# Ledger of designs, part 5: VH-VL binders against UPF0128 protein PH1314

Target 1, 225 residues: UPF0128 protein PH1314, of Pyrococcus horikoshii (o59052)
Amino acid sequence: MIKMLEGYYIIENPGVVPAERRFRMKDLKAWGYDLHLGTIEGERAYFISKTGERHEGETYIFKGKEYHVSRTQKEIPENARLLARIIIERGNPYLEVWLEEEDVKFPLTKEDPRIILKRIWEKEKLNQLLKHVRAVGLTTDFYKDNVFTQGIPLPYEEYPPKVRRVLREVKDIHRDLTGFGRFVFQYFGEVDKMHNYRLYWTLPTLHLFDIDIANEVDKVLGMLD

## First folded at step 19 (VH-VL; from n3 with heavy chain G53S)

Design p3
Fold by ESMFold2 at other seeds, fold request of step 22:
Structure p3 (fold): chain C 225 residues (1-225), chain A 122 residues (1-122), chain B 107 residues (1-107)
Amino acid sequence: as target 1 above (225 residues)
Amino acid sequence: EVQLVESGGGVVQPGRSLRLSCSASGFTFSDYWMSWVRQAPGKGLEWVAYISSRGSTIYYPDSVKGRFTISRDNSKNTLFLQMDSLRPEDTGVYFCAKQRGYSEGSEYFDLWGQGTPVTVSS
Amino acid sequence: DIQMTQSPSSLSASVGDRVTITCRASQSISNYLTWYQQTPGKAPKLLIYAASSLQSGVPSRFSGSGSGTDYTFTISSLQPEDIATYYCQQYYDIPWTFGQGTKLQIT
């Protein structure tokens, strides 16, 4: 929570932007997918489809291959892990998702993370994330400018209790949930019952695919509204 | 001695004004947020206003907003409450209170004055 | 506004008794709660902050506990000088609000 020049407040955690991360069935469902066990061209595999699109016992052709659904999973199998990473190819980010069962990897999808994040945020009504996202790569940047008054920013010792609590919530997200984060904040006071502030927030993109983390970030972004 | 001493209370008719003062001693007044808290006769406590260390942040509950003005003079270690358009329900003892600090979670009152009585009666 | 409901409103007990006072908030206040003691004719005195932290110089017979919406204040062995009215106060969200008070008397 080190302050810079009077009027700025910066919260940094220099932790790790993760290369890959484990996820829960809850997250996969929020991304809009079902997980199936079955066969692809007669070989045992795990694969996904859009929620509700394919059912147990169904056989279908996708991208020139025959899929058969044996069982739609209600949970990630006990002996498996749902994993994902962000990779950059030709300057474009991709979310690469796979299931790892006892050291065997089953690729599930490779898709533009911006498409999946937008889908999550719309479905879950995470309007602050939708409105304020500016860039998505290995990290995601949010920018919010809610300044309608003229004047200089206040120093931290003048921040009202609600604003101080927002800063605590940001520190807690960095410490407990993301491990890395950078939050730059200016506060100009309250005018006509509206908090006047500006913020820039950088977080690991991969963590934003955890629906609980996404929800907490959205809540904090909106706390002063 | 670390203390807060209120003054300026009295008996006044509805619609009139009073100005309360609170003198601070024994601590660095300009480092702390200050509040006024009142207590009606035989009743509980009601928070009335706070003011930040530099005076940039001020808040009033709806019961007094637009009628009361909190201010401070850090060079004189003094907190003020200007009370305009006084009503009978403003009757009570008015306490000056110091917040513990401005860090998140330290907004509680660790020092109180003795109080000054205000009576609004026709 | 966060309403603070304190019970009982009045309490009579003997020297040496354990006394418990409760305070209920209309929403979760995340342990942003104080207990004050007010002796008749005097200003409030801070006893407990952050729901359970004892203010410096306050006797150890006083304690606080609770979380969420439900908080308790305990005097483990009542003393004659503990005759007072006790107030809880939330400092989670403005306006700061107090309970109605609990008047404690000794039989």
Scores: ipSAE 0.373, ipTM 0.756, lowest interface PAE 3.9, mean pLDDT 91
Fold by ESMFold2 at other seeds, look of step 21:
Structure p3 (fold): chain C 225 residues (1-225), chain A 122 residues (1-122), chain B 107 residues (1-107)
Amino acid sequence: as target 1 above (225 residues)
Amino acid sequence: EVQLVESGGGVVQPGRSLRLSCSASGFTFSDYWMSWVRQAPGKGLEWVAYISSRGSTIYYPDSVKGRFTISRDNSKNTLFLQMDSLRPEDTGVYFCAKQRGYSEGSEYFDLWGQGTPVTVSS
Amino acid sequence: DIQMTQSPSSLSASVGDRVTITCRASQSISNYLTWYQQTPGKAPKLLIYAASSLQSGVPSRFSGSGSGTDYTFTISSLQPEDIATYYCQQYYDIPWTFGQGTKLQIT
């Protein structure tokens, strides 16, 4: 849905914010983890470690428990799904991640999503996301202020072609990738080859753990630079 | 009937100025972005400026920036090109062109005038 | 700036022939491409926009195709009135630029 208010261009899609989402090994690797099959205190389990920290055949103690790595997985097992959700506990967001193998759940981690997102964005050099994130909860808010010469905000019919193309890319991301999104935009014109604009962008946090979606959002945030 | 009619072309010496006009009829002029496009004798086409419907967005390529000024008077359905510091390489036919619309992907020219000749020579 | 290169620069064909003209952009232009026809002494006339969309009132023998950097303009059966110079133009990014033109003549 596109809604025009005085001085603003608003792109909203009130689609589904997922309660949980399936992810690929590519995503887990971008989060900075290896997936292992082995034992915890002698019982068969899947578990994670930091990429490269633990190897096949290794036995180690972590938080008072004995871990043994039988195999480091190269791919998510065909009979399993890597799943995650965002939960709010006492006002704080957490990313819960687990592997589900034939209806058996193996908890992998429960962490502050802000820590993991920062790790992803630093490793993948997603500098627009790093620079412009303002809040992380069930949704994530970005704010970008690229105003160097203040003026009267332009109406959409006055936007130069490149700006219109950025807005189309946002609309396509909401429609094709995230389902839900809200993008609030003001454009003040181009001065000295620099676009003057402000934007607010709200997206489902869980989708930003998909590295391909994160990359598309980062690219669009930088299109007018 | 829908048309664009250019005027104001002529023969001038280098360093002089010339002001072109383009009169629009048969459509709501103030709804559309407008451009000037030129063509040197025996040569191809070169886009030289556009102006948005309300005049808030204007662009010039480097070949004319600082020397040419595009403007419009929506009350008179007229587009203008002020050409200062004219050079021999500015010689050509100058066309007024209407963009299809302002929505994404509608920036192509769907109506052209017949052009007005400009010659810059000693 | 995005450079547009047309090929061939000139072309002779007989009435009824199928004619093709190519246009290559120096970078991807995402189908933001027009084809114009310019008869001698006249203004350009829009034939095709968005790489493949036929302008209203243009005969169906004209068509366009392509994507990315490579685009093709086709006249399926050449007619005497098709004698003209044909230009591609990108409208992806400013400055908008034209190809150098293809002069079409009838043998």
Scores: ipSAE 0.451, ipTM 0.783, lowest interface PAE 3.2, mean pLDDT 92
Fold by ESMFold2, look of step 21:
Structure p3 (fold): chain C 225 residues (1-225), chain A 122 residues (1-122), chain B 107 residues (1-107)
Amino acid sequence: as target 1 above (225 residues)
Amino acid sequence: EVQLVESGGGVVQPGRSLRLSCSASGFTFSDYWMSWVRQAPGKGLEWVAYISSRGSTIYYPDSVKGRFTISRDNSKNTLFLQMDSLRPEDTGVYFCAKQRGYSEGSEYFDLWGQGTPVTVSS
Amino acid sequence: DIQMTQSPSSLSASVGDRVTITCRASQSISNYLTWYQQTPGKAPKLLIYAASSLQSGVPSRFSGSGSGTDYTFTISSLQPEDIATYYCQQYYDIPWTFGQGTKLQIT
């Protein structure tokens, strides 16, 4: 859905923010984890460790429990799904991650999503996301103020072609990748080959843990630089 | 009738100026971006400028930047091209062209005038 | 700047022939490409936009295809009134640029 207001351009997709989302091994690795099959206190379990921290055949104590690594997985098992959700507890967001093997859930971690997102964005050099993130909860807010010469905001019919292409890329991300989003944009013109604009972008936090989506958002945030 | 009609072409000496006009009719001129496109004798087409609906966004390629000025008067449905410091290589037919729209992907020219000839020679 | 190279620069064909003209961009232009027809002494006329979309009122014997850097314009059965110079133009990035043209003549 597109709403045009004087001096503003608003792109909203009224889709549903899913309560949980399936992820790939690629995503788990980008989050900085290895997935292991083994035992916890002698009982068969899946669990994670930081990438490279634990090895096949290793037995260790973590938070008062004995872990044994039987196998480090290269892929998510064929009969399993890697799942995550964002939950809010006492006003604080948490990324809760588990592996679901058939009907059995194996908790993997419960962490502040800000910590994991920062780790991903630093490792993947997603500098626009790092620089412009402002809030992380069920949704994540970005704010970018790229105004060097402020004037009267231009209406959409005055936007140059490259700016219009950015807006289409945002629509495509909302439609094809996230299903939900709100993008609020003001454009003030181009001076000395520098675009003067301001934007606010709200996206579902859970989708930003998919590294391909994170890459596309970062790319779009930088298109006018 | 929907049309664009150019005027103001002629023969001028190098270093002099010429002002082209393009009169629009049959459509809401102020809704559309406009361009000038030129064609040297026996040669291909070259885009020389565009101007947004209100005139807030303007662009010139390097070949004419600093010498040509595109403008519009929406109350008179007229597009202008002021051409200063004219050179022999500016010789050609100058077309007024309307962009289809300002939505992404609509920037192509769907209406052209018949052109006005400009000759720059001693 | 994005350079547009047309091939061939001129072409002769008989009425009824299938005619193909190609246009190569110096970088990907994501199907932001038009084809124009220009009869001598007249203004250009839009035939194809978005690489493959036919402009209203243009005969169905004209078509366009391609992607990335390589685009093709086709006249399925050449008619006498198709004698013209044909131009491709990218509208992906400024400065917008045209191919050098393909002059089509009928034997």
Scores: ipSAE 0.370, ipTM 0.745, lowest interface PAE 3.5, mean pLDDT 91
Fold by ESMFold2, fold request of step 22:
Structure p3 (fold): chain C 225 residues (1-225), chain A 122 residues (1-122), chain B 107 residues (1-107)
Amino acid sequence: as target 1 above (225 residues)
Amino acid sequence: EVQLVESGGGVVQPGRSLRLSCSASGFTFSDYWMSWVRQAPGKGLEWVAYISSRGSTIYYPDSVKGRFTISRDNSKNTLFLQMDSLRPEDTGVYFCAKQRGYSEGSEYFDLWGQGTPVTVSS
Amino acid sequence: DIQMTQSPSSLSASVGDRVTITCRASQSISNYLTWYQQTPGKAPKLLIYAASSLQSGVPSRFSGSGSGTDYTFTISSLQPEDIATYYCQQYYDIPWTFGQGTKLQIT
């Protein structure tokens, strides 16, 4: 770990961000979707709709194509994987999601990740993520300024136990959950029962679509409040 | 020769003050967080305060906040507890204690002094 | 504040007996728990830290176990010199708090 003269504490894991990631039905449901098996223009396919919008046996037109729902899935099929990636097109980020059955890909959606993340975070009451997100691309940046009394930043050896535990939790998230991350922290002390600190946290955007990881990040962002 | 030695205890009237000291030897005092812990006669232990290695981080439980002041002089390897507005319930033996370290999970006390008695009575 | 409850408050046993003392926290303390021994008129002495780790120089008859909110301290074969009061202490969150103590006596 790199310490600067100004009392910054930096936690980095410079690992490689995976180009794609496997997700669970729990995650897809948190994103606000149902998964269906049926037909698109008569051809067998998997596809999604907003939760509760379409039902088994329903036939409907969407974007000029006829969809028929044969079975709404309760689980990801045992011979399939739910996969997603973040791509940048003309300066805009997109979450691409597909189901891979054997070696056949069924595209499910391509949407602005910011819209989906906001939906997830509102539904799951992840208020720290909502309040402190600043940028979303291949990585997502959080900035939290909780400084009410600024002085000289303290060195790590002066951090109270709870602050040290927050930093441990960040290291564990980088090591165990995201593989990549950069956390930059300054601590100015506790005044009037309030911790005075500032942080920047850069994490891989794709991992924030895993609801368990999102919950852990939100919890850690709020631990000193 | 690793040890902590408390002094400055005594008998005082309620509302008066005492200053306790704790002399450290056999280790690099300035590397460690220090605490005071007290024990009323025939009763259990109560944590009273800690102070970080450089003195930038200090905590007091509500029972003593505003009345007690922990401090240290690293050049003299000495920890202090200034006790003002003393009450009969402050009566007990006062121990100084060294924390194992300041890394996460090392906050337990691995070295204690023998204690200095404080009696607050009319 | 995290309350620490020790059981029993006192205990009598014979030399050679196995002795068990329990400590319950009012919330999970993630193994941030110590056991101290205090003989009459003396300072506390650290025996166990991190719930189960034996401090250097402490006899192997002492041990600790548990997790979450429930922790135990064991003396496998009681010796005469083990007559003392035993305290658990959490160091998970400030204020750090101790159990009320368990006084161990020889029958």
Scores: ipSAE 0.426, ipTM 0.781, lowest interface PAE 3.4, mean pLDDT 92

Design p3
Fold by ESMFold2, fold request of step 22:
Structure p3 (fold): chain C 225 residues (1-225), chain A 122 residues (1-122), chain B 107 residues (1-107)
Amino acid sequence: as target 1 above (225 residues)
Amino acid sequence: EVQLVESGGGVVQPGRSLRLSCSASGFTFSDYWMSWVRQAPGKGLEWVAYISSRGSTIYYPDSVKGRFTISRDNSKNTLFLQMDSLRPEDTGVYFCAKQRGYSEGSEYFDLWGQGTPVTVSS
Amino acid sequence: DIQMTQSPSSLSASVGDRVTITCRASQSISNYLTWYQQTPGKAPKLLIYAASSLQSGVPSRFSGSGSGTDYTFTISSLQPEDIATYYCQQYYDIPWTFGQGTKLQIT
């Protein structure tokens, strides 16, 4: 799981990038949506709107179809699951979200995952994720360059305790939360109470839609600041 | 026999300097982080410095920063503490201590020397 | 800096008694806590690390527990040779700091 190569400390986990994942109402709300039960063109359906945009009893037209809101859900219905996946179409990533009620699927949205992730991260004030994201696809890449004083990379046995703790937190995230991940780290030392380091972190994009996982990743990215 | 033996303590006037040594035996000294810990007469323990296995990482608490210098000579299995601008409050027994390891969570002291007394007084 | 507060500062007990010493950190230290024993005139000796793990060769009557900010050291049946001062130490963040010590006496 761990290897050291040419002044790098690398944490790789052998798990798989998930094809789809179940989510909670907490996550849907963090994405900026309300979940409604009602009708679409007179037929019973679940659908979403932006938080606060539509209310119980409201009838409206969206993309040429008539929607009626019967109930705005406070929780995911007991007989249902909120599911999402990342799909790639013609080289572009999409977050596809649906509700599955007793094996019946209700499509909720299909959007650019970058737009939704930015919305989550801004709302939750996850500044490390916002500043250091570099690419979003089936996986999301982060890059942080915190090198102020040039030096020769230190070996792991020379890392100060707080730096070693960051590496343990990364291992814990991979083990407990994401299953898959690749973390590449260089440490150059501490000068004037400033840690000098560089990192790359690749994580499954779908897990970053879980706000608790996003919070943990943001926390770890900022631990040495 | 696994042990740490401090030396170089003594009586010195305020403002003067003193150099402590700690000789290690029975283990691979160069694999371990080392610390100095002191104890004033009748008082508790105070950590005063650590140094990494190769000397690239060093830390001092504010009480001694700028006045004390920790160093090591791995070829001689020896740890040093250079104490400059000594003050009466630096009086105490100075212990050499070995950290368990450099793995995360191994920073506690599993081997201590017997200590060397330092007195700073007119 | 993380302050470590031990309680009590001194303690008297009889042989065979259960003895409890507490250590409180000024912030959570995630079980990065060690207990040391210092016999009069000697160097400290490691008893417990990681809050609850017993060091090799340490008698089983010694134990540790706790989490977050509150930690407890226990001697299940006090022995005459346990007369010493006991220190907790956090190794969560630098500077590493010790509690004030608990002087244990036998009545």
Scores: ipSAE 0.332, ipTM 0.729, lowest interface PAE 4.5, mean pLDDT 91
Fold by ESMFold2 at other seeds, fold request of step 22:
Structure p3 (fold): chain C 225 residues (1-225), chain A 122 residues (1-122), chain B 107 residues (1-107)
Amino acid sequence: as target 1 above (225 residues)
Amino acid sequence: EVQLVESGGGVVQPGRSLRLSCSASGFTFSDYWMSWVRQAPGKGLEWVAYISSRGSTIYYPDSVKGRFTISRDNSKNTLFLQMDSLRPEDTGVYFCAKQRGYSEGSEYFDLWGQGTPVTVSS
Amino acid sequence: DIQMTQSPSSLSASVGDRVTITCRASQSISNYLTWYQQTPGKAPKLLIYAASSLQSGVPSRFSGSGSGTDYTFTISSLQPEDIATYYCQQYYDIPWTFGQGTKLQIT
């Protein structure tokens, strides 16, 4: 919300990045998984498989353990929560996902968040996210450079209405959807019907696993194209 | 005291040029985007151009693009419209208008001049 | 270009009547819509901005509502001084465009 002197416009929400976040079945399906209730080595458990890979009544071996699928869930169970967090181990980020039924945790996966995000974004055709992501950790950074002209950036009071609207959409995403973010923007004008701009956008990685938020961010990244 | 006053309208033959002026008073002219809006006899309103506070951002709809030039002199609190290659369909009353502000969502016109008539006829 | 269609093109009403004018955009304009009043021989005057916000100094009998593509302007109790042509205008995307106008007369 603070403006820099000439050439830059900065939108920050310095809120708290949540340590963990609750997700919906819609999100799990977008990640490419089915959720099952059954047994692992004869003990009742929830577990995941790739969408369509395993069926009700199936018994299979995975990583040396016997899995039996009793029921494939259509929704997150009413007495349970799908939860995830980002952890850093020796400099490497991991997405940990689990189902919490009452007070019992059922681990579902621990995986490099970049692998899952790439899979989501490819499946959902979120091309701006794919093209412009630069770093993934507790936060995810995007960089876009659409400058084709030589010149100095314009001050905010010279931005055309559509560009001002992009900045408003970013503020709304930070306020209403992510609770945290940093957006750094430069605008150089319109040349040959193309907006010339540069942006850096830092968002909480966990929120990009929410497919509705990911869609909105992708849309805003492309608004000036 | 807060006002916009247009001048420079008149009767001119097709293919000729005319230069309109809009004098601003009672507010800080250089803080605001300005527009020209025209109204043909018995017809509705048509937006003709805008210019940003410093003059770095300008737009023309296709009906006047290449023929009209909007400009401003902030030291004289004056907006201009240079109208070249005039056609009979350019006949109408030309208003200057101030945008409310440069914040997102403030692009509406909260102050209008009384207009200057332009007639383009043989 | 965003086309703005007003309805009706003209109407007559009596003092004290509730008057309603509609404005439809060819695409969603996210409440970036104004209503202007133009009395005969005068410049347009801003009444409503952001679809529903009343401009300072405008009487409370004027109001606006709507969302998406469909917007409504209302005079709750028509007064003799309200004889004018009313225009909607979108300021969502350039070129800015106006409705064709609604001429309001007193019977």
Scores: ipSAE 0.387, ipTM 0.763, lowest interface PAE 3.7, mean pLDDT 91

## First folded at step 20 (VH-VL; from p3 with light chain W96Y)

Design q4
Fold by ESMFold2 at other seeds, look of step 20:
Structure q4 (fold): chain C 225 residues (1-225), chain A 122 residues (1-122), chain B 107 residues (1-107)
Amino acid sequence: as target 1 above (225 residues)
Amino acid sequence: EVQLVESGGGVVQPGRSLRLSCSASGFTFSDYWMSWVRQAPGKGLEWVAYISSRGSTIYYPDSVKGRFTISRDNSKNTLFLQMDSLRPEDTGVYFCAKQRGYSEGSEYFDLWGQGTPVTVSS
Amino acid sequence: DIQMTQSPSSLSASVGDRVTITCRASQSISNYLTWYQQTPGKAPKLLIYAASSLQSGVPSRFSGSGSGTDYTFTISSLQPEDIATYYCQQYYDIPYTFGQGTKLQIT
């Protein structure tokens, strides 16, 4: 962690962020998908559809190929892993998602992460994430400006206890949940029972697809409201 | 010797003012948040105010807000409590207290003075 | 404001007895709780912080436990010098508030 002497307080974990991450069925469901086992053009495959769009026993045509749903999975199969990564192509981020069964990879989707994140945050009512997101790439940036007074930001030793508790929780998120993060904070004091502060928070985008991490970040962003 | 010594208490009539002082020694006064805590005769403890190390963060409970003013002079290692518009219910012993630190979880009082008595009566 | 309720308001016990005092908060205070000892005519003295952590120099017969809204202070073997009034105090949120006190007397 790094403390700036210019009236900024910085909480930084420079850890190694994995290029890909394993996810759970609850995450895939939060993304808005069902996982199916069946066939594509007669060949055994795993594939997804929007939640509730396709049913067991259904045969349908999608993008010129025939799909048959044998089973809609309730959990990720024990011999498989749900994996995803963020890639950048010509300046645009994509979430690539696949299922790996033994040594066989089944591509599931490649979509704009901003679309999926917005869907998650709206469904789960993560209003702080929705309101304060500013950029999404390999990392996601949040910016919150609740400064309504003129003045010089305070040093850490002048922060009220509740503010210090928020900073502790940010440190814990970086250490325990994301492995990487940068949180830049200024505190200007309390005016009319309102905390005056400014923050910039950079987190790995891939981790925000874990619904439990997203919930924790949203909670912390709103703690001084 | 690490200590806090209060002074300035006395007997005053309602509506008058008093200024309490607390002299600190044996530690770096300017590193610590300070509080005043009072105790009415035969009663329990009531927190009255705190002030941060530089004086940028101050709080008063509603019972004294607008009447009491906490301040400090770090060059003289002294904490003050200006008490205006005094009422009979302000009667009690006033203690100066040091917080353990300003880190999260260190907001408890680890050093107290012996107190200075204040009586507000006709 | 967070109200702190101590029980009992007073108690008498013999030297060597185990003494238990309870403190209930009007809301969860997440272990942000202290116990103070105040002997007659003296200032309060910190015994326990963070609900269960013993302050340096405090005898090991003193202990604290609890979580959420319910906290307990224990003297494992009462000594004559323990005659005092004991206060809990929350430091979770301002205004910081104290329990009403428990006056401990020795038979």
Scores: ipSAE 0.402, ipTM 0.756, lowest interface PAE 3.5, mean pLDDT 92
Fold by ESMFold2, look of step 21:
Structure q4 (fold): chain C 225 residues (1-225), chain A 122 residues (1-122), chain B 107 residues (1-107)
Amino acid sequence: as target 1 above (225 residues)
Amino acid sequence: EVQLVESGGGVVQPGRSLRLSCSASGFTFSDYWMSWVRQAPGKGLEWVAYISSRGSTIYYPDSVKGRFTISRDNSKNTLFLQMDSLRPEDTGVYFCAKQRGYSEGSEYFDLWGQGTPVTVSS
Amino acid sequence: DIQMTQSPSSLSASVGDRVTITCRASQSISNYLTWYQQTPGKAPKLLIYAASSLQSGVPSRFSGSGSGTDYTFTISSLQPEDIATYYCQQYYDIPYTFGQGTKLQIT
């Protein structure tokens, strides 16, 4: 949905922030993990380790339990789903990740989402996300102020085509990729080949753990630079 | 009746100036971006400028930049093209064109005037 | 600048024939492409926008297809009133640019 307020352009896809989301092996690898099949205290389980830290055939102790790696997976098992959600405990956000094989759940990790997001964004060189993130919880807020000359904000009907294309890509991200989002935009014009604008963008935090979505958001944040 | 009517064309010598006008009727002129498009004799179409609904956004391709000035008077439903330092290659029919809209993907021309001829020759 | 190349530059066909005109962009234009018809002595008329969307009031024998850099305009059964020059135009980025045109004649 697009809302036209005086001096602002607002792109909002209203709805409920998703409770959980399915992810791919490439996402787990981008988060910095290997997926293993093996045993925990002698019982069959899936579990993770940091990429390259543990190898097939290895037995190790972690948090007081004995792990044995039988196989390091190259892909998510065919009858399984990699799932994650954001939960709040005592006011602190956590990313909970598990593998669901048929009707059996294997917990993989529970970690501060800010730590994992920073790791992803640094590894993938998503510099717009790194520079402009302001808050992370159930939703993540970005703020970018690219105003170099003072002026009165222009209405949408005065925006040049490239600016309109950025707004269309935001709308497409909300519709096709995240299902929810709020983008608040002001445009002041182009001076000396530089676009003068300000934006605030709220997206579901869970979707930013999909590296393809993160990459698209980073690209859009930089399109007018 | 929805229409665009150009005027102000003529025969001029190189280096001289002309001012073209385009009168709009039958629609809300101030809602739309407007363009000038020209066509050399026996040749194809060339876009030469646009102007936003309120005149805040304007663009010229390099072939006319610095020589042509697009403007509009929304109170008179009129689009203008001031053409200075005219060259023989500016010879052609000049069309006034309305963009369909200002949303992404609506920048195509859905209404054209019949054109006004401009000849630049010695 | 995005250069638009039409092929062929001219063609002749008989009433009832299927006619195909090709337009190639120098870079991907994401389906931001129009086809115009220009009857001799008149202004261009919009036929197709967004590569494949038919303008209201345009006969269904006209169609467009394609993506990326390669686009095709088709008249499924040529009629006498279709004598014209046809132009493609990209509106992906400024400056907006047109193909050189295809002059269609009926034998």
Scores: ipSAE 0.319, ipTM 0.700, lowest interface PAE 4.1, mean pLDDT 91

